# VHH binders against Dimethylsulfide dehydrogenase subunit gamma (ddhC): the designs that were tried, part 10

Target 1, 240 residues: Dimethylsulfide dehydrogenase subunit gamma (ddhC), of Rhodovulum sulfidophilum (Rhodobacter sulfidophilus) (q8gpg1)
Amino acid sequence: DSLNAGNIRLVDPEETVPVIKIPDGIYLRTPNDPDDIIWARVPEFRVEMVMAPPVHPSVGLRYRDEYPEQDLVVQLARTSERFYVRLRWVDPTRDMSTLRDRFRDGAAIEFSESDDSVSYMMGTDAESPVNIWYWHPDGDRVESLAAGSPGSLTRLDRQPVTGASEYRTGHGPDDSQWIVVMSRPLASEGDHQVSFERDTIPVAFALWQGADAQRDGLKLVSLNWIFARMTPDAAPAPGN
Key: E = the ipSAE of ESMFold2; O = the ipSAE of OpenDDE; V2 = 0.75 times the mean of E and O plus 0.25 times the DockQ between their complexes.

## First folded at step 1 (VHH)

Design z03 (framework vhh_7zox_3)
Fold by ESMFold2-Fast, scan of step 1:
Structure z03 (fold): chain B 240 residues (1-240), chain A 122 residues (1-122)
Amino acid sequence: as target 1 above (240 residues)
Amino acid sequence: DVQLVESGGGLVQPGGSLRLSCVASGFTFSDYYMGWVRQAPGKGLEWVSDITSGGSTGYADSVKGRFAISRDNAKNTLYLQMNRLKPEDTAVYYCAAEDSWYLDEPSYYDYAGQGTQVTVSS
């Protein structure tokens, strides 16, 4: 199991998870380095990912005989200046294509702009707007988007989020994985950009996976939202 | 309230032709990137063709030179002219739409219709 997913804690619905504060005086190599040693000190948690609920009944029926089992491993950290998310998931094919004959790989974190709710489908609830960080493997491009209802996704004028990734090949077909880090300064940069001045932020996740030899491209979402606590206890010591 | 309604599918012999239509409503059709995707029995989704709001077209290698996509913005209608059909073209064909402001390059579609069945058999 290349993720060791069975040994990583599965989060419960509406669970509060800490955003680990990186201690002052620790220098990160680069803001988005997925190989930075500090990630060994940030606890991992597992999010159950399922096929996105279909907006059209015919779309849902096309995938009824495929039961995609997908684990997303998440780490959340911050400094005094910047917020970080690190995502890992198994993907036996490295789909970086911008070619139209492929569904491209992608990953997103969604932040509710209110303390009450998060959309399980990007942009489903107009009364609960979300800020979305959508990572693309081509050039590690991250788009900051706003959503309020299906078909209302808007690319924001300010694009303050940076990304970096690594595709690691393993010894077997199920051992290959994407590792993605996205980060942004804590200060808000315009309308609909998430504010990290909140104590707790509801978050959800999405994955887009390109077609492999036996499966269609899939949109996977977390069915359960969780709460990211911005003022957590100090990062755990290695010997604790 | 977005709707995409496909029509024009049916049974045709190898080498034959069909023209698919998709009538769109509930959005500003002329601003949207439009495409056709298909799913053959027991297989995954395959992108077939697309057309930008400005009329630029793209095609999958499997259909290039045989299929032609077009749009009529005054009628909110997307078309797929399918020529020299092969048994391998047998699939349910879906009309799909994507708002160009969502992504710099469309790789996923925001909306899809109910589909229309195309069967190529002798």
Scores: ipSAE 0.000, ipTM 0.159, lowest interface PAE 13.1, mean pLDDT 71

Design z04 (framework vhh_7zox_3)
Fold by ESMFold2-Fast, scan of step 1:
Structure z04 (fold): chain B 240 residues (1-240), chain A 123 residues (1-123)
Amino acid sequence: as target 1 above (240 residues)
Amino acid sequence: DVQLVESGGGLVQPGGSLRLSCVASGFTVSSNYMGWVRQAPGKGLEWVSDIYSGGSTGYADSVKGRFAISRDNAKNTLYLQMNRLKPEDTAVYYCAAGDEYTWYFDESQYDYAGQGTQVTVSS
């Protein structure tokens, strides 16, 4: 039941992946349930997540001597009205203090505003601004943010993204996982909110874990953009 | 080049108030993501509050309604106003700054952090 046991396909850097159109009439309500049966019909793919490089290494940032890696499982879907992303990952810190719920845990998807993807780190340069959907575990809060470079992060006036999550425990810590769904209407309102009228949208991902008594906070990022293809007439993938 | 200097900690009785200050040099408070994290005796680090470059703020549930984060761009200073203090608020408080996605208390992920200021709430 680990993420690797299902032989979920690993995507390559800059690969194009489909956003599956759910036929009209099937998704009558916004699915905010990470367990919704419809997700069994949306293809899963794996993104390799690696430790984020330091932003300012000359002024005190230090790489960890151990470089953890983790897979993120992603599903992308849409209806005629909404876009959905579902994220799933193993939580290696399951057996932690309840105070850990207060730390800067999260998951994010970033959307490039430009098709010219010259940077793959969140907070890209000013010519490649990104829209970020940042999920927080406290209350399933999702913030829609804009960034053009490190330190330029701004909370957008409109906050249209809905989130829902589940933490599932297995027999051991390697079997425990977060499942997060974020969604937004396809219609964009306001500057720097991602437009779904594009044929393809560069996306990237981040995961981060809060600090504990050993100060073991960690940010993991996808290595490169992948391209989400908006496919108007695709049916949901058939079941097994 | 970058320095963050915290002040304003001390000993206070339950129900009291303190205001923490963080003066930045070589770093512009108004253009950066900043916040406060704390470490209580014998516990791990806890995020307390943050402020985005655009001015949006967040608070941990344990302090919401009691603490307020603010900044003075002209003085290049970040503040944490702490009201109705409880013994559970006893901790070393750190001012932290950087990109949101590297800003949380982990020595490998912190862009910049100050020396910390001790807050003790006891009767």
Scores: ipSAE 0.000, ipTM 0.238, lowest interface PAE 11.0, mean pLDDT 71

Design z05 (framework vhh_7zox_3)
Fold by ESMFold2-Fast, scan of step 1:
Structure z05 (fold): chain B 240 residues (1-240), chain A 120 residues (1-120)
Amino acid sequence: as target 1 above (240 residues)
Amino acid sequence: DVQLVESGGGLVQPGGSLRLSCVASGFTFSSYDMGWVRQAPGKGLEWVSDISSGGSTGYADSVKGRFAISRDNAKNTLYLQMNRLKPEDTAVYYCARDYEGWFSDLEDYAGQGTQVTVSS
């Protein structure tokens, strides 16, 4: 595939990507700092994002005739104690509000609580739910949610996911970007929070871009599960 | 935690009226767009109406001119006034907050719903 984002490799749907183990002694300046030097040691990969199919009449009313292809750049890492995801995407506007005359940017990662037989579109049923981490730019809040099918949305009692973000203005109209980090302890507490004790975890992604009226179900999604491998080789310490 | 509690449904004759209410708690109600969606027996979810934080309204073509959405920010309550009801309006009606995308069939934090049955 073409890589218009320089040397960032595009991953295929259903491909396995490593979660990089951060070795002992690596300093993280602050929890979830998007600019922490460790991120230079974590391989980037690119996920092709496509417009979600309209399932609700109100979504169809706001569809543009043409939506751009959007790439999401992803980095996955863990320590002995926490899981981290770093997301980066081009967004020429910094939309911080969910008001009708303003649209908020947003990002989410979805985890299957079981295997890849679960629908990446919201899970299959109550016995095969998905866990969703939904980042909101207002206050860098992240909601941990569960879904067992479309329309089966539950906000979980425990909210263990923390987030941090940065909007970086570039020199050209297509150079400005959001950078978002979300993290959670590896220990899973409470029902429907993803377990990181598995060797491989199916993950999927969603993005909202406020300027494109991607509110009310207008969003970009990854095409299928991507498989996050939890037992990769540890990243080398700085200076190796 | 966010809670939405719908009420006001029931059995009504064709041509009759009902007023649905949805009491919200756990968030700053006045800052969010709110809406109503419905699910008829054996069918998927259908958008009915929405109202922005600023008061702008939208309606599905099937209910335009018959239904009116409104809100009372002092009471954290959303309303749907349903007039000239038809058998085709028979459904469970759900109150929903601020739809954000991945949840294609329901807006975030839809309540338990209230049953509306239009028959003789």
Scores: ipSAE 0.000, ipTM 0.177, lowest interface PAE 13.7, mean pLDDT 72

Design z06 (framework vhh_7zox_3)
Fold by ESMFold2-Fast, scan of step 1:
Structure z06 (fold): chain B 240 residues (1-240), chain A 121 residues (1-121)
Amino acid sequence: as target 1 above (240 residues)
Amino acid sequence: DVQLVESGGGLVQPGGSLRLSCVASGFTFSDYYMGWVRQAPGKGLEWVSDITSGGSTGYADSVKGRFAISRDNAKNTLYLQMNRLKPEDTAVYYCAKEAYDWLSEGYFDSAGQGTQVTVSS
């Protein structure tokens, strides 16, 4: 049914969710196909998205009190070679021909690079650097970015993340949705690219909504980290 | 390190025009979202205009229709054409390399030294 039917479990703040290992021998039709049948076997969870705090003068001037909360449906999976995230959200307007391409219709996942402490709030400080994968609908391009404090957002030299998407139109204005898959090899190359050799990785999300005649585009963010736990490879045979 | 150098400010009468320039160095200018912010005496920072790497523009309601932002990526230069200036436009104008973090704090990685614009008879 509809994305907002309420049949998808809402994740709790700071909950640990599994990154599902796709068994060896299962062939993905394409690396990033959002319609691949494997996605039916990966558990979905729902993240509550809220309007980002209007703390910047530029952002504050565009914000409206009327914007409703939005849900994001997330699936996390990996193979022996790649990490995958699949995102779905309701977006009644497909904004690819925008006047502000960078900040309209987009989606991102943020990974904490640090294992020493996890912030109880979204965002970066000098002690908790983050890697961000930012998907843009124009050409399914994904930017890999790093940030270590406010003002430190940097485009990384290596851009290893690939994206694919589908926009599905529904019968009602609230039934149309984006479906986006982003993936990267598990092997990390270069500074500030997230390492998947960790047992648990804090992750967070953002969505950008397109503008219409009554509203500017808005950014929605998850307020809490969730913890992505890598599903391990098969256990070794028992014995001493 | 990032360097931003503004020029083109000055004293002008109401209804006049000025063109501000900002020369950038120390980063790949064409990859970044750039903007202009201003600070009037005794006031906080006010966003004026921004331009994406692709050339899409935004303007504060107070300047829309009077100001035009543009960029020349081959020269690493950002411009602000200011027309039909009003006394209320009197401020120090700063060129800024803009980024939005995860909190949408909409911050400026770096700002220049500023250039003074005074609109008075």
Scores: ipSAE 0.000, ipTM 0.177, lowest interface PAE 10.7, mean pLDDT 72

Design z07 (framework vhh_7zox_3; at its last look DockQ between E and O 0.06; V2 from the best seeds 0.00; counts 0 for: pae E 11.1 > 2, placed apart)
Fold by OpenDDE, look of step 2:
Structure z07 (fold): chain B 240 residues (1-240), chain A 122 residues (1-122)
Amino acid sequence: as target 1 above (240 residues)
Amino acid sequence: DVQLVESGGGLVQPGGSLRLSCVASGFTVSSNYMGWVRQAPGKGLEWVSDIYSGGSTGYADSVKGRFAISRDNAKNTLYLQMNRLKPEDTAVYYCATDEYSGFWDEYTLDYAGQGTQVTVSS
């Protein structure tokens, strides 16, 4: 399948999207199967990804070229036990290797631990932090992280988030894509593990293109918060 | 469990030298990416230097020609020789590794040490 971004609803900053409740009794083959048929039941929405402004000087030094904007296709779902994120984006190159002059791909979802008054750019402060799920392709590792400001990223003691990925090779450079699933038990103990016992959770996204030497602060990001609604609402869900 | 213990920091005058040490446990230094990062007052973490498992080294522009990273495999220890120190080098220095990916380009690094304070002042 192609990304087919043009046929997927664009979600603007500060819009609300539903977290789809998967009915009880439906079981995934594996916890994080990118190809599970269940995803066909979850609407997709598209987010515009733009280069993050350089905050740290090192990022400024590495920023030389204009990077194209791209779309990120997102699905949010939950069971009675777990919260799921499925991400898709076009990537002409599967960047798995990390060397001094080669960088791997990556993706992340950021959750506000409180409300939308928190900065979507890595949190506001220690009292208003964000929880970040960071995926990289090597072993489909997903890290649970926290931040209160740029440069304050911290790996949490507890790592309850798991993931799986698929790289689909297309017929052309713009037809290849990553598909990544990240999930965590709904209930998770530990500081800065985002609570899902909320009606609305502000979320933001980041992507790293290894082929473009993107890393750390040099990344694509979504603008502002998107609000993930944990409870069903009267508004229609975004289409696929 | 990965453990890193930094030492060797202190107070020095501009132009002085220090040698930092990082003793690792729970993994082999020579088989993993290792690096030094520092955090100055009011600033975020800054990459300083790294060494790959293959022995390749890198340095931030701000420390090139002044700092040298090395390792002693027998002691499972990482070092940072800091020469011609400047006031702007004042920071807490941390030994870092990437437990899973093993490289700087990752979003996160694992620095399990408490760090060592380096103060450069006249």
Scores: ipSAE 0.014, ipTM 0.306, lowest interface PAE 7.4, mean pLDDT 85
Fold by ESMFold2-Fast, scan of step 1:
Structure z07 (fold): chain B 240 residues (1-240), chain A 122 residues (1-122)
Amino acid sequence: as target 1 above (240 residues)
Amino acid sequence: DVQLVESGGGLVQPGGSLRLSCVASGFTVSSNYMGWVRQAPGKGLEWVSDIYSGGSTGYADSVKGRFAISRDNAKNTLYLQMNRLKPEDTAVYYCATDEYSGFWDEYTLDYAGQGTQVTVSS
C-alpha cells in the first residue's frame, strides 16, 4: 500500500474538518519537491469513494454487479492569500486524457454554494449550485466549472486554479499513486467561483479512472459531503 | 459560418523555431476557448495547448517551456510559438475550439481547421 490509507482516519458523513492555516512566511511547493515538508504538518483524512450512482436506466443495469471502493486521502490548508487541497489515491495505470478519447484519469473537488444538502452528482441539484475544480493530468490543467442541474455544466471565463501533480510508481499494481495539489487565491473573482469568506463550506470529491475494459471506465464519487471549516486568522475580533 | 485556417508550418532542423497562426472567421477569438492539437504520423490526436476566454493558458507536459500560445484580438488570430523543436514534434497541427459536455464524457473537437504540417528533421 503506497497510500497508507488504512492508517488514516476515515471522515464521517457531514463531519466538519479543519482547513489548516499555514503560518506567514511559509510557502507550499509542488509535491514533486522532496524538500517541501509543509504537507507533513497538515492533517490527512480519508474519504471512501464509490462508483457513481446511475442516472439513466441503461446505466442502472450495469450496477447490478459488485463494484469496487477506492480510498482518497485529502489534506486542506490555506495561507492568508490562497486555499490548497492535496489529493492522493492509488492508480495502477498512468492514463492521460486526449481530446479524441474519454477522460482517463482525473480528480475533482466540488464546493457547494449552499450550506444545505449538496448533490455529489456534480451539480444535479438546482437549489445547490456548485463550483468544481477538475484536474486533468495532461499539463496539470485545472478547470473551474459551474453546475446546477443535469446538463448545466459550464466552463467559467476565469480559470484561477493552478495544479501540480506527481505519479509515483511502485513495485506492484496497487503500489502506484497520483498526488495532486490544486490552489486558488482566497479572494473570489467572477460569478460561480467559490468564496472562502464563509466559515464552513460543504465539499465533495470525484475521481475518474480509465484503463478498464468497461464501456465508460470507472467513475468514483464521495457518497456524502463534508464541511470544510476555514481556520481564522489570529487577528483580534472587532470591538463593539 | 465558423472557419479556422492554419498556417506557418514547414520543415525545420532540430532546435529551430516556428510560429503557427490560426485565422478565425465567423466567431471572435478573444471571447472563446481555443487551442492547438497535433497528430503525428500513425498516432492519435494529442492536446498541445489552450487558452480560455479569460486569458488563462495550459500546455501539455511535452511542450511546457518551449511553446507559447497567444492571440491577437484585432486580427482575430490565434498563435502558437514553437521553440527548441524536436523530431518528436513532427505532426500536423490543428487549431480547434473544444465543446466540453461533461466531466466523464470525451472531448469533442469542434471547428478544427485543415491543419498545417510541421516536420522537424535535418
Scores: ipSAE 0.011, ipTM 0.416, lowest interface PAE 9.1, mean pLDDT 72
Fold by ESMFold2, look of step 2:
Structure z07 (fold): chain B 240 residues (1-240), chain A 122 residues (1-122)
Amino acid sequence: as target 1 above (240 residues)
Amino acid sequence: DVQLVESGGGLVQPGGSLRLSCVASGFTVSSNYMGWVRQAPGKGLEWVSDIYSGGSTGYADSVKGRFAISRDNAKNTLYLQMNRLKPEDTAVYYCATDEYSGFWDEYTLDYAGQGTQVTVSS
């Protein structure tokens, strides 16, 4: 589960990656178990995460000129009835502060409701509606949120997403990681919940690394949409 | 063009009450995630309370049971009722909103107002 060597494929911006179908009847211990042995059989990929730029000039005091680099390791899987995402990343501290958890450790995946890939700006205009699954560490709480226009962030009435996590302590800070699984039934669960009845779905990621007495908190985002392919690739043609 | 204007701060004795207001323009308060953050002298920003567009609320442990967040949609205004104030509540209070975009930096919401000073002393 190391992030320190390139066995894990780096996914380029706008690349398509498969959602791996787990055959029905394969053993899963509990929903969302990040240590289930099946995860060793789902290919991992990594995406580059970068520090988000300042959001607005009136809060420019929080802008930082130096951006740390961070990779996020992702696995996408499904069964006949349920979609799963597993995320893992290096985090030298387990920051579960009792302040508003969104600004401490946290992770999100967001799904575009649009099949068109012309816009990346998630939830910033009417042509880029998104559904967001936000996990935070206290109680493994996951919220399903929507955004479709500026200022439209909404906690949805239906909350069908569940999650679980592990903070795996290593021999040093560079070997300590959060591992998070979030999942939901494939069937649509209300207005603005992402539909998995599509061939491909644009996805993007965010991470929050919280502040402690020694370090400022950080927010990191993926560079662009990655396209999750819900249907398997065609098998190579016989004879080619 | 989003603008947030805080008011209602002032000097108050321990145990007293204040009601902060945040008048918004350029967006609708009832359709946005909003919150209150504060900055005590020499300290960083601290989250105090929030309200989601659907009405769910949250509070920091240090203010839970003493502060109440609310909205008046007719006036496009967010409020923070602050009761049983303590010297530790002394800070500049900001209202803020976010537009989820993945571009937030550190502890701030997407937008914050000018702030209003609250001073609790005997």
Scores: ipSAE 0.000, ipTM 0.240, lowest interface PAE 11.1, mean pLDDT 72
ESMFold2 (binder alone), look of step 2: mean pLDDT 79; pTM 0.813

Design z08 (framework vhh_7zox_3)
Fold by ESMFold2-Fast, scan of step 1:
Structure z08 (fold): chain B 240 residues (1-240), chain A 123 residues (1-123)
Amino acid sequence: as target 1 above (240 residues)
Amino acid sequence: DVQLVESGGGLVQPGGSLRLSCVASGFTFSSYDMGWVRQAPGKGLEWVSDISSGGSTGYADSVKGRFAISRDNAKNTLYLQMNRLKPEDTAVYYCARGDEFYTDWSEGGMDVAGQGTQVTVSS
């Protein structure tokens, strides 16, 4: 039940969702604990994920006629010090790495550095890149990346994003899921790191699911930008 | 500045062999998965082979048993030994660096590619 994405409100492409301000006096046991009581105060929303459109001709040649659709459950929150994203999705297998020393499962949030004039996939050019937080299950490593087009992916010098995860086995074979939290200080340091000083930030999501004996590996992406509206700490009091 | 420079292509008869080389610069070569992709005339890019930083290899079904990928980290060089070449192997071959964002080369997990080297298999 708690893992049933069908009972959670679906948001439309280009819809505005709030980034919830967590009140003062809530003390996190750990800042990235997926089960911290903080998350009971943050509304969940559901994003429809579809197989990634071809960004490379070889991907187009292997594009399936039939593809699964997947829901991603998202929670966005912030404190006075940090921004948080919590992601949940159904994944019947826990794929930590491959024989090629790569992670088969993964999750990402993508932030536009401009308003909404960039591609929801990779950005439009090197002058209007997107900032990507890519979570890897091996060691809960999160990489902060910049991309301006396919093939221009750059690992940024500063890596300020931390992650934590839990793989939770459900009652049925299709009920197992990943729960991932990523967070970063609100203060932005270094080029191409997203600024949280904006009122509204376009965000998009991606999921990588590893291959198993009964399922091909696949990449899923959100259909379009969702607009994350930052809640302010507090309005100035009259007369200050 | 990241650069990948391919060489070793040419004209060969069916059943012949070629060895392609790719010299990498501008990044820590030993830390990246590397691969080869090709584009036949009038067709899209096709993944051919890859090799991980740890030395694990993968091959497209069309080239299994005929091609061998290898790397020399001391020389920042990637190789593709191509044996028993067929007319269907005619293509421009590109050296490619693996994309950390994409975990599957068959899904298009290429971050950057070189300018390519032409391989023509014909009598």
Scores: ipSAE 0.000, ipTM 0.195, lowest interface PAE 11.3, mean pLDDT 72

Design z09 (framework vhh_7zox_3)
Fold by ESMFold2-Fast, scan of step 1:
Structure z09 (fold): chain B 240 residues (1-240), chain A 125 residues (1-125)
Amino acid sequence: as target 1 above (240 residues)
Amino acid sequence: DVQLVESGGGLVQPGGSLRLSCVASGFTVSSNYMGWVRQAPGKGLEWVSDIYSGGSTGYADSVKGRFAISRDNAKNTLYLQMNRLKPEDTAVYYCAAPSSDELWYALEQGEYDYAGQGTQVTVSS
């Protein structure tokens, strides 16, 4: 149930990682199934997540030891029709009945509209607007958002992203994890929805973690952009 | 059209209590994420409390143990029970339903989707 983080390669800042093309003829039972066997053939990588400055400074101070550093495990894949991202992270639950019931956890992937964005903060790059897919555990709802600078978060009219998740309980507080898959058709409709016709797309990530019996939520963000390489197509791991 | 109408504010002495109400129209309180944000004189917006569609609640550190958020589905109304009020709680209080499920994240970005006219709470001796 652990991430097995020590055995998963940590991505370098601004590294290019391939988006794996799932070949025609491989049966994908459900588009967003987190347990689909194809995921065993998509390489995992780790992204280092750091605490974003919280709106409430006392939140950051309280959770300094609880969430000092977090890894996010990412897998990127596509078919001829859809783009997929699969995210895994440890979500410690100090009390069995609290975090899942509160729906306070969340995860996002951010796509830069610029090829050279270096902002690690979602939507704070004034010269490069971003498309954000924000997953909410309440009903596996994914919001497609746009942001370009502080104060410019906008919910987009079209909501084409579908999500699915699984919370796997482990033997202890550090063993429980969220597994989230988000996907969207490759064809882009509407302003600020990411275009997958680019050779590479800068991507970044964010996680929201609730803690204990009170909302003392913490936002973690990826330190640097990485580049998702759409072309040329990369094949699944050996065993195809 | 979505409309949120806040009420219940007023002048109260330190240590007193007030209950704020937010009546929604064109919007179902029981099935949506909602919360309260406030703006003190000369300061920016601050997240106070929220409630998720499933009923889970959150509170800013400054109000934990003193404030309680709740809703009444039959009345389509969101409440904020404010106890042991402090001068620092003086602010205009707004009922809000942001596009993201995190009011503090929406405030970081300077945005929230729905807010009423607000209700003034003044705590002074």
Scores: ipSAE 0.000, ipTM 0.164, lowest interface PAE 12.6, mean pLDDT 71

Design z10 (framework vhh_7zox_3)
Fold by ESMFold2-Fast, scan of step 1:
Structure z10 (fold): chain B 240 residues (1-240), chain A 124 residues (1-124)
Amino acid sequence: as target 1 above (240 residues)
Amino acid sequence: DVQLVESGGGLVQPGGSLRLSCVASGFTFSDYYMGWVRQAPGKGLEWVSDITSGGSTGYADSVKGRFAISRDNAKNTLYLQMNRLKPEDTAVYYCATSPYSEEWLDFYGSEDYAGQGTQVTVSS
């Protein structure tokens, strides 16, 4: 795929991954620039994304017809002031010229408010309150949302998350990818906004992809929590 | 089947007003995220406004202070009040929703859950 996925380490379910603290002297041109020099210094990892389990008859129909798998490449970093996530994935859609095809694109990161949470699905665990950062391709809008039980999705009053994206076309007709950066100040403002003062934060991911010529749009999720460690280990050796 | 039917578009002069409506059927309207997106001629989709099941609203910077989104759950209807219209507001306006009550990130809905749109033209 255009992600060069074979060269990027696949994380295991429930694995702990470091949030890389940017060392002194690293200059950030803009907080969310996908091409900022910080990203060359942050290790990449892959998350297996699978089609969301059916919770509605219409979703169930598509799930029975197709079982695609997609990789999401993730980078996590922080400064003394902000938390950053960078996401990359292949856009498998060839002909996104229809209005409906465009409606399916999006990406999200979910943060559990509880270390005891073992929910494997976003928005379906009544006992697992989460803060969600949902990126919309329309104007790089990021919504900060809360969900605590089925049907309890709420848009939060404070919207502190900044987004930026780039759609890159590569060599060949299907060699295209989205690159999305989302960030927020480390200081938490308001209820249900994730606190970065925890040692480890459970995170999960979701992707929406536009329809191709033969299929409806797909919703892909990570089924397992990954644990983001806020007290990161040393950076990898030079030359890798 | 989930269906969204937009209406209320038309031709207006700059500074004018229009109210768009979207009648929803086939799902429990009160449980769902609802929004308006638009597509100007030759341009991509632009998010305009949204409203949660609980009534919290959001607006694109280009329309803040001029547009107001609202919902009437008893009538399964979403509204967009558009005031002080500008030529730059010329677009097809689409109503969108998620057909999955427990899955929030399908805000625009599937292809089957976006309406056919209503044309707004702002010209002198």
Scores: ipSAE 0.000, ipTM 0.201, lowest interface PAE 10.9, mean pLDDT 70

